# VH-VL binders against q8ixk2r445to577, part 1

Scores and structures below are computed, not measured.

Target 1, 133 residues: q8ixk2r445to577
Amino acid sequence: FFGMLQNKGLTDYCFDYNPPDENQIVGHQVILYLCHGMGQNQFFEYTSQKEIRYNTHQPEGCIAVEAGMDTLIMHLCEETAPENQKFILQEDGSLFHEQSKKCVQAARKESSDSFVPLLRDCTNSDHQKWFFK
Unless a header shows other numbers, all headers, positions and changes below count from the first letter of the chain; antibody chains are not in Kabat numbers.
F, E and O are the ipSAE of ESMFold2-Fast, ESMFold2 and OpenDDE, as the mean of both directions, binder to target and target to binder. V2 is 0.75 times the mean of E and O plus 0.25 times the DockQ between their complexes.
Where letters were taken out, [cut] stands.

## First folded at step 1 (VH-VL)

Design c1 (framework fv_cosibelimab; at its last look DockQ between E and O 0.05; V2 from the best seeds 0.00; counts 0 for: pae E 16.0 > 2, placed apart)
Fold by ESMFold2, look of step 1:
Structure c1 (fold): chain C 133 residues (1-133), chain A 121 residues (1-121), chain B 112 residues (1-112)
Amino acid sequence: as target 1 above (133 residues)
Amino acid sequence: EVQLVQSGAEVKKPGSSVKVSCKASGGTFSSYAISWVRQAPGQGLEWMGVIIPIFGTANYAQKFQGRVTITADESTSTAYMELSSLRSEDTAVYYCARGGYSYGRYYFDYWGQGTLVTVSS
Amino acid sequence: NFMLTQPHSVSESPGKTVTISCTRSSGSIASNYVQWYQQRPGSAPTTVIYEDNQRPSGVPDRFSGSIDSSSNSASLTISGLKTEDEADYYCQSYDSSLSGVVFGGGTKLTVL
């Protein structure tokens, strides 16, 4: 799939990646921002290797979660997807991170007006449901 | 670093069309949004539409839907805006602008020098 | 869809502080980031504030941006006014219902 990855529960919010330096796309966090479809920062590809790939920019980035962490961080894509970069988008819309056995949830960052995707214990919450548009 | 160079001023008759070019240099062209913004004499800024060259499709302000066509040529790193059925109120400076590198790539971090289009009978 | 309303003009003396308001007519000002542009006569606009309160490199720290949810407005504050600050200033946001950019009407700043 290719498009904007939207949250069902947090209406009108999409995965968004906007590194502060266009020449250094690795190591920054993915956020949630209002879906707008403009610019290069809200388009992602879900690949047959179960990657969430940021490929509107070169070199291509792949979303990862480092061991013991709950934040989604951009890494370089590899020919064979590392385990920490594999997400299963299930038929019910849940986005499961296989290595951690957790689901991606839309969450408000504490003491902030910002929203981010975080790994949390899997539930049936609409805030853990995602779809491409 | 990034530069946007626009085509020169034009004088047009009502009912005709104008096509303004915007050549980008000093950065990646295909993955950055190019918007067109106009400014009538003594007036404010008015957004007309946008293209992201790699996707090849444009989004237009409702006011201009049906009269404006925005395109991009990746091989020449050039965006174009064509406005048809010109009227005297279309007299304005037309700017191209690139989206920024920060959140909400809706801020315009680089602007062309502007192209004056004068529509007179 | 919404409008962004700015005062038509403001003036203040060198060394003083001025605040330019930008009021959103419907929906929350906090729903979308607000940008501010400076346009000197005969020139293209330049960004002085993006994402509500961030300064691009090269913009002096006497320029600041803020959001007030209670009045549904954004503000550009310029302290230590200099003659070189005399310009038109525009706020800008995104309207998701139109999938498009909205500019405020502009404010002419005169530094007496």
Scores: ipSAE 0.006, ipTM 0.581, lowest interface PAE 9.8, mean pLDDT 86
Fold by OpenDDE, look of step 1:
Structure c1 (fold): chain C 133 residues (1-133), chain A 121 residues (1-121), chain B 112 residues (1-112)
Amino acid sequence: as target 1 above (133 residues)
Amino acid sequence: EVQLVQSGAEVKKPGSSVKVSCKASGGTFSSYAISWVRQAPGQGLEWMGVIIPIFGTANYAQKFQGRVTITADESTSTAYMELSSLRSEDTAVYYCARGGYSYGRYYFDYWGQGTLVTVSS
Amino acid sequence: NFMLTQPHSVSESPGKTVTISCTRSSGSIASNYVQWYQQRPGSAPTTVIYEDNQRPSGVPDRFSGSIDSSSNSASLTISGLKTEDEADYYCQSYDSSLSGVVFGGGTKLTVL
């Protein structure tokens, strides 16, 4: 699966990554922004290694969850996907992070009008449902 | 550095079609949008359409829908613009431009050198 | 849908400061930033302001962009005007309702 990763509950919002330097893409947080399909910021790929890759740049980036965190951060992809980069996109649309055993949820960033994907306890909320478009 | 190199000038008869190419080098091709913009003699810039190669989909200005086709070949990093049913009013310099979209901002950062298409009997 | 309106022409002497306006007909100018392009006679356009008032390499800091929400307009300001600045200037934005790019009509800048 590849393309825009769109949230079901937070209508018209997609995974978005816009690093300040296109040649140095790691270390920043993945956010949610209105789906536009007009550029590289909203293109992701779900791989057979259970990675969510940001592969519009070289070297390729993979979404990771750092220890003790609930945010999605861009790391470099590795030959063998590390445990903190493994996600399961379920048939019901839930995006499950294996290591934390939590689900990715569209949420409002605290003290902000912006939105971000965050790890939360798994529920049947549409805010935890995702699909590639 | 990124460069966009377009195909050469074309002279066409009314009713025919023209296909202009735009080869990108020096950067990532697939993830950036390639737009086509034309400029009739003495006139302003007119946006025709855009393609994001990695998506394989193109959007067109309403004025040109049904008459313009924009395609991309990722293997050669080349975008194409084909305009059919040519008329004299289509005489213009056609530009390709690489663009990006960031937080509601669509911008062009690199332009091709332009391709003159002359339509005359 | 919206249009971007620019003055047809502006002129100023070398060393002076000139401002070119770009007014959006509907919707908020602040919701979708405006880019600026320079086109010298017989040449392809080049980008002078993009991505939130950023200048490409080679564009002098004499060029700057701004937004005025009260007048729903963007402005390109060129300070220390030089003869080489004589060109047509186009503002550009994105219309989400059309999923398309919108250009202003262009402004011819003459350096006196």
Scores: ipSAE 0.238, ipTM 0.775, lowest interface PAE 1.7, mean pLDDT 92
ESMFold2 (binder alone), look of step 1: mean pLDDT 90; pTM 0.927
ESMFold2, look of step 13: ipSAE 0.006; ipTM 0.518
ESMFold2 (binder alone), look of step 13: mean pLDDT 90; pTM 0.924
OpenDDE, look of step 13: ipSAE 0.086; ipTM 0.724

Design t1 (framework fv_traxivitug; at its last look DockQ between E and O 0.06; V2 from the best seeds 0.00; counts 0 for: pae E 13.0 > 2, placed apart)
Fold by ESMFold2, look of step 1:
Structure t1 (fold): chain C 133 residues (1-133), chain A 123 residues (1-123), chain B 107 residues (1-107)
Amino acid sequence: as target 1 above (133 residues)
Amino acid sequence: QVQLVESGGTLVQPGGSLRLSCAASGFTFSSYWMTWVRQAPGKGLEWVANIKQDGSEKYYVDSVRGRFTISRDNAKNSLFLQMNSLRPEDTAVYFCARDRPYYYDSSGYFDYWGQGTLVTVSS
Amino acid sequence: QSVLTQPPSVSVAPGKTARITCGGDNIGSKSVHWYQQKPGQAPILVVYYDSDRPSGIPERFSGSNSGNTATLTISRVEAGDEADYYCQVWDSSSDHVFGGGTKVTVL
C-alpha cells in the first residue's frame, strides 16, 4: 500500500516524518501529526518485505525499532529487510512488529499535546489500528 | 455471521457428570481463545474457564478446578466443557463466548456469546 | 483476587444521564470492559478497554477508568437501555472477574 498511514482511534492523525535535514533522513523519530497530505512528510509505502518505507526521498528510509526500545526511528532500507524493520499489517488493522512481538499504538507524549507511535503489548484497542488512506 | 450454539444442558444429580458442547460458525474458530461463562438463576455472570486457540493452555476459576475440563476440536469447530462431580452450586445457564484472537497477548473481552444452555444440579 | 463492586441498581429518567460505577483497588491500572444484558438474553459488549465502543453501539455509551473506579456513562437514556450492566477485568492470573451487576431502571 502507499499513502498516509492513519490511526483509527486517534482520528485524523497520520504517521509523519520531519527530519531536520531534508537530505539526511536517518536516525530521527517518527511522529503522529494531523493528516494534511501536503509535502512529503506523510507518505509511506508498505512493501512486500513488510517494510514501512519512506521513499519520497533518496536514500530511502525504513521504519525500525532498535533492541530494547519502543520508539519508531528511521533507518536506511536494505535489499533484504532486517528483522527490526519488519511490521505485519494484519487484517484487523493491527501493526505487529515481529522482532519485539509488540504492536504499534498511538500514544500521547508525556506532558505534551504531541502524539507518537510506540510499541506496546498487543491489544485490540482502536489506538492500535492503522490503515492507508 | 458469527454464531455460537450451546447444547447438552439438562437436569443431573449431585455427583453426576455432564458434557456441554458449543458449535461455532461464521469465523475462523482455530484463531481464537474460547471461554465458558455461567450465570446462576437470578444471579450475576461468573467466568468459568478459557482455552487457547490451539488448546495448549487452559485456565479455570478456583471453584471448578479439578472437576471441570475445557477442550476444543478445531477440525469440528467445537468447544466442550466436561463437568464432573457436579454440585448444586453449579446450577446455571452456561454460555460459550468468543475470547481474543491469537495475536493479542493481553486480556480480552467477549464479543460474541451463545444463547446458553441450562444445567440444573438437583436431587 | 478482588471483587469488583457495582451498585445493585440505578434509576434514571429518560433523556438523562446514567452513571454505573465499578470499584476495585487500582482498577485504573487494568482494562475494563462493559456488558449489557436484557432479560432472557445473552450479554452484549457495549464498551471495551475502558472507553472504546464496538461497531453498532451508540456514541451515547462511553466509559472512563481512573484510580479505583471505572464508570460506564449512558447519556440521553432511552427506555431500551433498561438492562443489567456488568463490568469485567482480566487478572494476570487468568481470572476474568465480573462485577456483581447493576440493574438500570428507566423511570
Scores: ipSAE 0.000, ipTM 0.570, lowest interface PAE 13.0, mean pLDDT 86
Fold by OpenDDE, look of step 1:
Structure t1 (fold): chain C 133 residues (1-133), chain A 123 residues (1-123), chain B 107 residues (1-107)
Amino acid sequence: as target 1 above (133 residues)
Amino acid sequence: QVQLVESGGTLVQPGGSLRLSCAASGFTFSSYWMTWVRQAPGKGLEWVANIKQDGSEKYYVDSVRGRFTISRDNAKNSLFLQMNSLRPEDTAVYFCARDRPYYYDSSGYFDYWGQGTLVTVSS
Amino acid sequence: QSVLTQPPSVSVAPGKTARITCGGDNIGSKSVHWYQQKPGQAPILVVYYDSDRPSGIPERFSGSNSGNTATLTISRVEAGDEADYYCQVWDSSSDHVFGGGTKVTVL
């Protein structure tokens, strides 16, 4: 799967990644932004290795969850996907992080009007449902 | 450029078996669902089967369930359709197609197709 | 179990507008995709998710979906538009389903 990764509950918001330096893409947080489909910032791929890959830059980035964190951070992809980069996009649209046993939820960023995907206990909320478009 | 090339279509007798192949190139094959669609001579398109990226999920149209098996080899960028107990009504051009995402509450589509391979089942 | 109904044929003069319908129960709640197929060729995606158009497909091709009918509209029809057109949806109970196809003839 590839394209914009859009949230069902938070209407018209998609995964978005815009690193300050396109030659150094790792270490920053993935956010949610209005879906526009015009730039590479909203293009992601879901692979057979269960990665969510940021494939518009080289080297390629893969979304990871660092130890003790609930945010999605961009890391470099590896030949063998590490455990903290494995997600299951389920039939119902839920995005499950295998290592943490939590689901990705669209949430409001603390003390901000911005939105971010965060790991939360899995529920049936539409804010935890995603689809590629 | 995305390219899909089917092969293996030939004439077989009823009750026979045949294995179709689809060679993919120009994209990350392992990142996509893949699908077989068939078209009987002079008829419309019929979805046959699809398979998840890692092969853990497979779905079939009712008329082929138990007889056909869809599989893939991501290392070889290849999609397969094993057809057993073939019937005359299985006669068709078989297309492989690249699947775009679908979910419980969404619809998927096929953005790239091969040129197809003809399977003829006749005594 | 989903059934998509298309007219068998549509005739249109060059430069005019062709409309191809795809009927289904509450099809407006689903995403409809359209394919063009010329004789001896593979299908080509021309409209997806009701109204989105793939790159390379002319703006003359557009789609809409509401109620029980989805429509593919081809404006300023050209001789090269003569083909069979198929609508398609995904359904949780029947997976992928195609309409019966519509032969568009350019007079």
Scores: ipSAE 0.011, ipTM 0.613, lowest interface PAE 9.4, mean pLDDT 91
ESMFold2 (binder alone), look of step 1: mean pLDDT 91; pTM 0.937

## First folded at step 2 (VH-VL; framework fv_cosibelimab)

Design c2 (at its last look DockQ between E and O 0.46; V2 from the best seeds 0.00; counts 0 for: pae E 11.9 > 2)
Fold by ESMFold2, look of step 2:
Structure c2 (fold): chain C 133 residues (1-133), chain A 121 residues (1-121), chain B 112 residues (1-112)
Amino acid sequence: as target 1 above (133 residues)
Amino acid sequence: EVQLVQSGAEVKKPGSSVKVSCKASGGTFSSYAISWVRQAPGQGLEWMGVIIPIFGTANYAQKFQGRVTITADESTSTAYMELSSLRSEDTAVYYCARGGYSYGSYYFDYWGQGTLVTVSS
Amino acid sequence: NFMLTQPHSVSESPGKTVTISCTRSSGSIASNYVQWYQQRPGSAPTTVIYEDNQRPSGVPDRFSGSIDSSSNSASLTISGLKTEDEADYYCQSYDSSLSGVVFGGGTKLTVL
């Protein structure tokens, strides 16, 4: 699957990745922003290895969660997907992170009016439901 | 530094087609949006469409749907715009432009030098 | 579908301040960022304002951008006007409903 990864509950917000240096893509946080479809920063691929790839840039980035963290950050993709880069996009739209056993939720960033995807205990909230557009 | 270099000026007859090239250098090609924008003599800027080369598909402005084809060749870092069924009102300078990036915005950060296409009998 | 409307031309003397408006016909001007481009005769456009009010490196701070939600418009303001500022100026935004770019009609700035 390729496209914009959109939230059901936070209407018209998409995964967005906008590193300050196009040649240094690792280590920055994925955010949520209004879907606009005009730039590479909102295009992701969901792979058969259960990766969420930022593959509009070389080398390709894969979304990961570091141990003990709840934020989604960019790592380099590997030949065999590491456990911290595996997400299951379920039929109900939930996006499950296998290693942590938590779901990706649209959340307001603390002390701001901006939004980010964060790991939270899985619920039936529409803020934990995602689809490709 | 990113640079966009376009093919040279062309003179065409009505009813024919033209294909303009846009070669990118100094940056990543495949993941950046390349738009085509035209400007008739004495007129404003008119967006024609866009491609993101790695996806291989293009979006077109409704006015040009059915007459314009935008393609990209990753191996040569070159985008192309082909406009068919040319009319005299298609006489214009045709620009390619790369989409810039920052949080939540889309703007053109690099422009080609322009290609004059003259349609005359 | 929305349009961006600009005045056809503006004129002002060196050293003065000029403001070029860009009015959105439907939907909110604040829904998507507005960019401004400068185009000198015979040249490709260059960006002078992006994201409503940000200047690219190399653009003088006498160029500024603003948004007025009450009039549903964006503005480009050039203070300390110089003869080198004589150019055409275009505003630009994005129409998410069409997944496409919208340009204003352009404004010819004459520095007398």
Scores: ipSAE 0.006, ipTM 0.571, lowest interface PAE 11.9, mean pLDDT 86
Fold by OpenDDE, look of step 2:
Parts: structure tokens; sequence; C-alpha cells
Structure c2 (fold): chain C 133 residues (1-133), chain A 121 residues (1-121), chain B 112 residues (1-112)
């Protein structure tokens, strides 16, 4: 699967990543923004290694969860996907993070009008359902 | 360093078409947006449209819909802008610009040197 | 849709600080990033500020961008003004309703 990764509950919002330096694409947080389908910053790929890959830049980035965190951070992809980069995109649209045993949820960033994907306990909320468009 | 090199100046008759090229080097091409912006003599900047080569999608300003065609060749890292049914008001310097889309807005970080297109009978 | 309005011209002496405003006619100025471009006479535009206050490599830190929601305007500030700063400056944003890039009318900066 590839393209825009759109949330069901937070209508018209997609995964979005725009690193400040094209030569240093890692270390920043993935956010949510209105789906526009025009920019490279909303193009992602779900791979057979269970990665969510940001492959519009070289070297390629893969979404990871750092220890003790609930945010999605861009890391470099590795030949063998590390445990903190493995996600299961289920048939119902749930995006499950294997290592943390949590689900990716569209959420409002604290003290902000912006939105971000966060790890939360898995529920049947549409805010935890994602689809490639 | 990223460079955008455009084709040379053009002199055209009204009603004809012009196709300007923009070759990128020194960086990635496919995933970055290539926009075309023109500037009439003594006037400001006017956006014409944009293409994302990897997606094969182009968007145009409403003013130029049906008259402009923007394409890209990934194998040569070259973008093209073709403007048809030329009129004297189309006389301008045409720029290509590389950039991206962030927080609901395209931005440009590198510009071509510009191509003068003169339309006169 | 909206327009971006800039002053036609500004002037200041070398070493001083100058500010160029860019006012959005409708919608929030903070809803989209604002970019600033410099164009010297007879030359192509160059980017001095993108994403509100990011500077490309080679652009001195004398250049800075800011957003003022109260006035619904973006500003380009140039400190320690130099003769080489004399140019036209354009702000730029994006109109989602039109799916189109919007430029300001440009401001001519004269260094006295």
Amino acid sequence: as target 1 above (133 residues)
Amino acid sequence: EVQLVQSGAEVKKPGSSVKVSCKASGGTFSSYAISWVRQAPGQGLEWMGVIIPIFGTANYAQKFQGRVTITADESTSTAYMELSSLRSEDTAVYYCARGGYSYGSYYFDYWGQGTLVTVSS
Amino acid sequence: NFMLTQPHSVSESPGKTVTISCTRSSGSIASNYVQWYQQRPGSAPTTVIYEDNQRPSGVPDRFSGSIDSSSNSASLTISGLKTEDEADYYCQSYDSSLSGVVFGGGTKLTVL
C-alpha cells in the first residue's frame, strides 16, 4: 500500500512529514495535516516488513517510536526493520504498533490547534482507523 | 548544489505556442514540486502551475486552465511548460522553481534563470 | 480567496532595520506558511525565507520572518541593512480555496 495515509475519524487529515533539511530527514515528528495530494510530504508506503516508509527522499526514512514516547518520529530505514518500526495495518484500518502494543490515534496536540498521530490504548474509535488513498 | 537551467529566449507570433524547458541538477527531482512563475515587464510574480514528477500530477492556476500544460521527464530531470494561444499579454520572463508543499502551502527554494518569451505580431 | 498586500516601497539607511509587511485580506495568516523572495534588478528571484522563518543556506541571519495574527500579516525584517539588500521583495502563500499559490504585489526596498 502507498499514497496518502488518511484518518477515518479526523476527516480529511493525513500523515504529513516535512523535514527542515532535505539532507537530514530524520529526528522530527510526523504530524497530521489536511490531505491535499499534491506534496511529497504526504506520500508513504506500507512495506512487507511492516514499515511505514517515507521514500520520497534518500536515504529513505521509516516511522519509529522511541522508548517511552507516544509520538511517531522519523528514523532511517534499515535492512532489517527494527522492532520499534514495525506496524500492523489491520483489515479494519487499525494501525497497531507491535512493540508498544498500542494503536496509532489521530489526536489534538496539547495546547495547540494542530493534530498528530499518537500511540494510545487500542479502541474501536474511528480516530484509530487509517486508510491509504 | 541544486541548479535549474531553463531553455533560451523565445519570440512568438500571436496564436502560436511556446514550450519552455527546465532541467534540474545537483539534487533530487522526482519528489519535489516544480512550479512555473512568470513576470511581465515591470510587474510582479504570477504563479501558473505546478507538477510533482513522481506523482505525475499537475495543477494549474485558474487563469491558465486549458491553455497551459506542465509536464516532467524523470529520466532527464526536466520539466516543461507549454503555453498555447499566445497573446501580447503573455510577454514575460518565465521562471521554473523547485520546492515542496508544507503546512498547506507550496514553497520555492531554487529558481531557474528565467526565459524571456516575447509575443508580437 | 484572499490577496496579499505589501507596501509598494520602503527605504532606509545602511545599518538600520527595515520591516516589510504582507497582509492577508481574508482567512488567517497563520493557516499557511509564508515565504519571502528577493529579486535584484535584472535577476531571477531567490528565496530568503520559507516556512515563516526558515533561511536557506547562504542567507544571512539579518533576514527574519514573523507572523502577527493580530494584524493578520507576515513581516520580513532586515537588520543591519546593506546596500546589497536593495531589491524587490515578494511574500507568498497558498489559497486552498483556489488550490493556488498567491504572491504579494512586491515591495521595492531602497537603501539610502
Scores: ipSAE 0.018, ipTM 0.639, lowest interface PAE 6.8, mean pLDDT 92
ESMFold2 (binder alone), look of step 2: mean pLDDT 92; pTM 0.941

Design c3 (at its last look DockQ between E and O 0.09; V2 from the best seeds 0.00; counts 0 for: pae E 11.8 > 2, placed apart)
Fold by OpenDDE, look of step 2:
Structure c3 (fold): chain C 133 residues (1-133), chain A 120 residues (1-120), chain B 112 residues (1-112)
Amino acid sequence: as target 1 above (133 residues)
Amino acid sequence: EVQLVQSGAEVKKPGSSVKVSCKASGGTFSSYAISWVRQAPGQGLEWMGVIIPIFGTANYAQKFQGRVTITADESTSTAYMELSSLRSEDTAVYYCARGGYSYGYYFDYWGQGTLVTVSS
Amino acid sequence: NFMLTQPHSVSESPGKTVTISCTRSSGSIASNYVQWYQQRPGSAPTTVIYEDNQRPSGVPDRFSGSIDSSSNSASLTISGLKTEDEADYYCQSYDSSLSGVVFGGGTKLTVL
């Protein structure tokens, strides 16, 4: 699967990533923004290694969850996907992070008006449902 | 480092057309949006339109629709803005700007500007 | 459709703190990210704030951005004001209804 990764509950919002330095694409947080289908900020790929790749840049980036964190951070992809980069996009639209045993939820960032994908306990909320468009 | 280098100043007669170029270097071109923003003397910034080279998709501000054409040449990493039926009110510095964030509407790099003077 | 309104001018002494407001006329200011651009006389604009409160590399932490939903406005705050900060500042956002960029009218900051 590839394209825009859109949230069901937070209507018209998609995964979005734009590092401030295109030559250093890792270390920043993936956010949510209105789905627009333009540019490279919202193009992601779900691979057979269970990675969510940001592959519009070289080297390729993969979404990871750092220890003790609930945010999605861009790391470099590896030949073998590390455990903290493995996600399961299920048939019901839930996006499950294997290592943390939590689901990716569209949420409001703390003390912010911005929206971000965060790891939360898995529920049946549409805010935890995702689909490629 | 990414740089946007624009073509030189233009002096045009009313009713004519002008085509300004914006060459990008030091980074990728095809996947980033290039917007055009102008600024009349002593006035504020005014967005004209945007193009995503890899998609060939251009959006225009309503004010300029039918009179502005934005194009891009991926082989030369160059974007173009052509404005037709020029009038004195079109006298301004025209900037290209690269979109670094969502929809190309976050501008992270700017060209140096191109002065276009429309005078009879 | 909405407009972004800025004060025409602000002034303050070096070392002080100044705040430039950017008020959205309709819709929530938080609906789309707000950017701030600095333009010194005779120069092209440069980005000082993006995504409401993020600073590009090279922009000093004296510059900060914020959003106030109660007043439906964004603010650019410059602390420890320096002479080099004297410039025009523009806020900018995206209007989904127009599928286009909206700029504020700009604010001239004078360092006294």
Scores: ipSAE 0.012, ipTM 0.631, lowest interface PAE 9.2, mean pLDDT 91
Fold by ESMFold2, look of step 2:
Structure c3 (fold): chain C 133 residues (1-133), chain A 120 residues (1-120), chain B 112 residues (1-112)
Amino acid sequence: as target 1 above (133 residues)
Amino acid sequence: EVQLVQSGAEVKKPGSSVKVSCKASGGTFSSYAISWVRQAPGQGLEWMGVIIPIFGTANYAQKFQGRVTITADESTSTAYMELSSLRSEDTAVYYCARGGYSYGYYFDYWGQGTLVTVSS
Amino acid sequence: NFMLTQPHSVSESPGKTVTISCTRSSGSIASNYVQWYQQRPGSAPTTVIYEDNQRPSGVPDRFSGSIDSSSNSASLTISGLKTEDEADYYCQSYDSSLSGVVFGGGTKLTVL
């Protein structure tokens, strides 16, 4: 799948990646922002290796979760997807992170107006449901 | 500090229309959902609809479809709700509210309310 | 679509604990977050619980929220009840079939 990865519960919000330097894409947090499709920030590819790729840069970026963390961070993609970069997009729209056994949920970033995807215990919440557009 | 300031109370005749304004200050306007919620005297809260100003289109509760129009003006940071074909049952306090996340995920800021009285 | 049903009124003495229920008529209560609002007479509502069990900054920790899948309901619990807690309380969720917000009917809390 390729396009904007949208949240069902947080309506009209999409995965967004806006590194301060377009030539240094590794190590920054993925956020949620209003879906607009402009520029390079909101286009991701879900691959046969179960990666979520940020395909506007070479070498390509892949979403990962570092051990013990709940935030989605950009790493470099590898020839074989490492376990911390594997996400299962299920038929019901849930986005399951294999290594942590948790689901991606739309959440408010701590004391701010910003929204982020975070790992949480899996539930049936629409805030844990995602789809490409 | 985000504030939502609504226009003043109105008295209207049956069959007329009313347009209530909601001016936002102290924060981003275009990207946050503005909902309209009403409350008849002694009654509960009733959601009417929502707009995200940057998209310019609104989504309405089924009950109000065809009678309510919600708009936004980004240049003045103001949302509007217009209710037409007024009836006495439309007498209520009308609130605007800003979502902390999306349409109705949760409302973190509320306007002070606007009393609209419909009587002959 | 679904409805959220709350008791019309509840009452309890200062210092005691009260629980206000919010039962979803169809579909799972866990499908969408539940919020709770407090409304004092003549005032706009204010949020006391969001995302099922989270408190906004400034809300006392004696306010708590929970979800019970077996009864398909959400609950607002207020411990150490104070006279200032006397208000109307509304639960709220999202109905994806209507792309719209649903409020419960409201519960009048009386602190005697």
Scores: ipSAE 0.007, ipTM 0.575, lowest interface PAE 11.8, mean pLDDT 85
ESMFold2 (binder alone), look of step 2: mean pLDDT 91; pTM 0.931

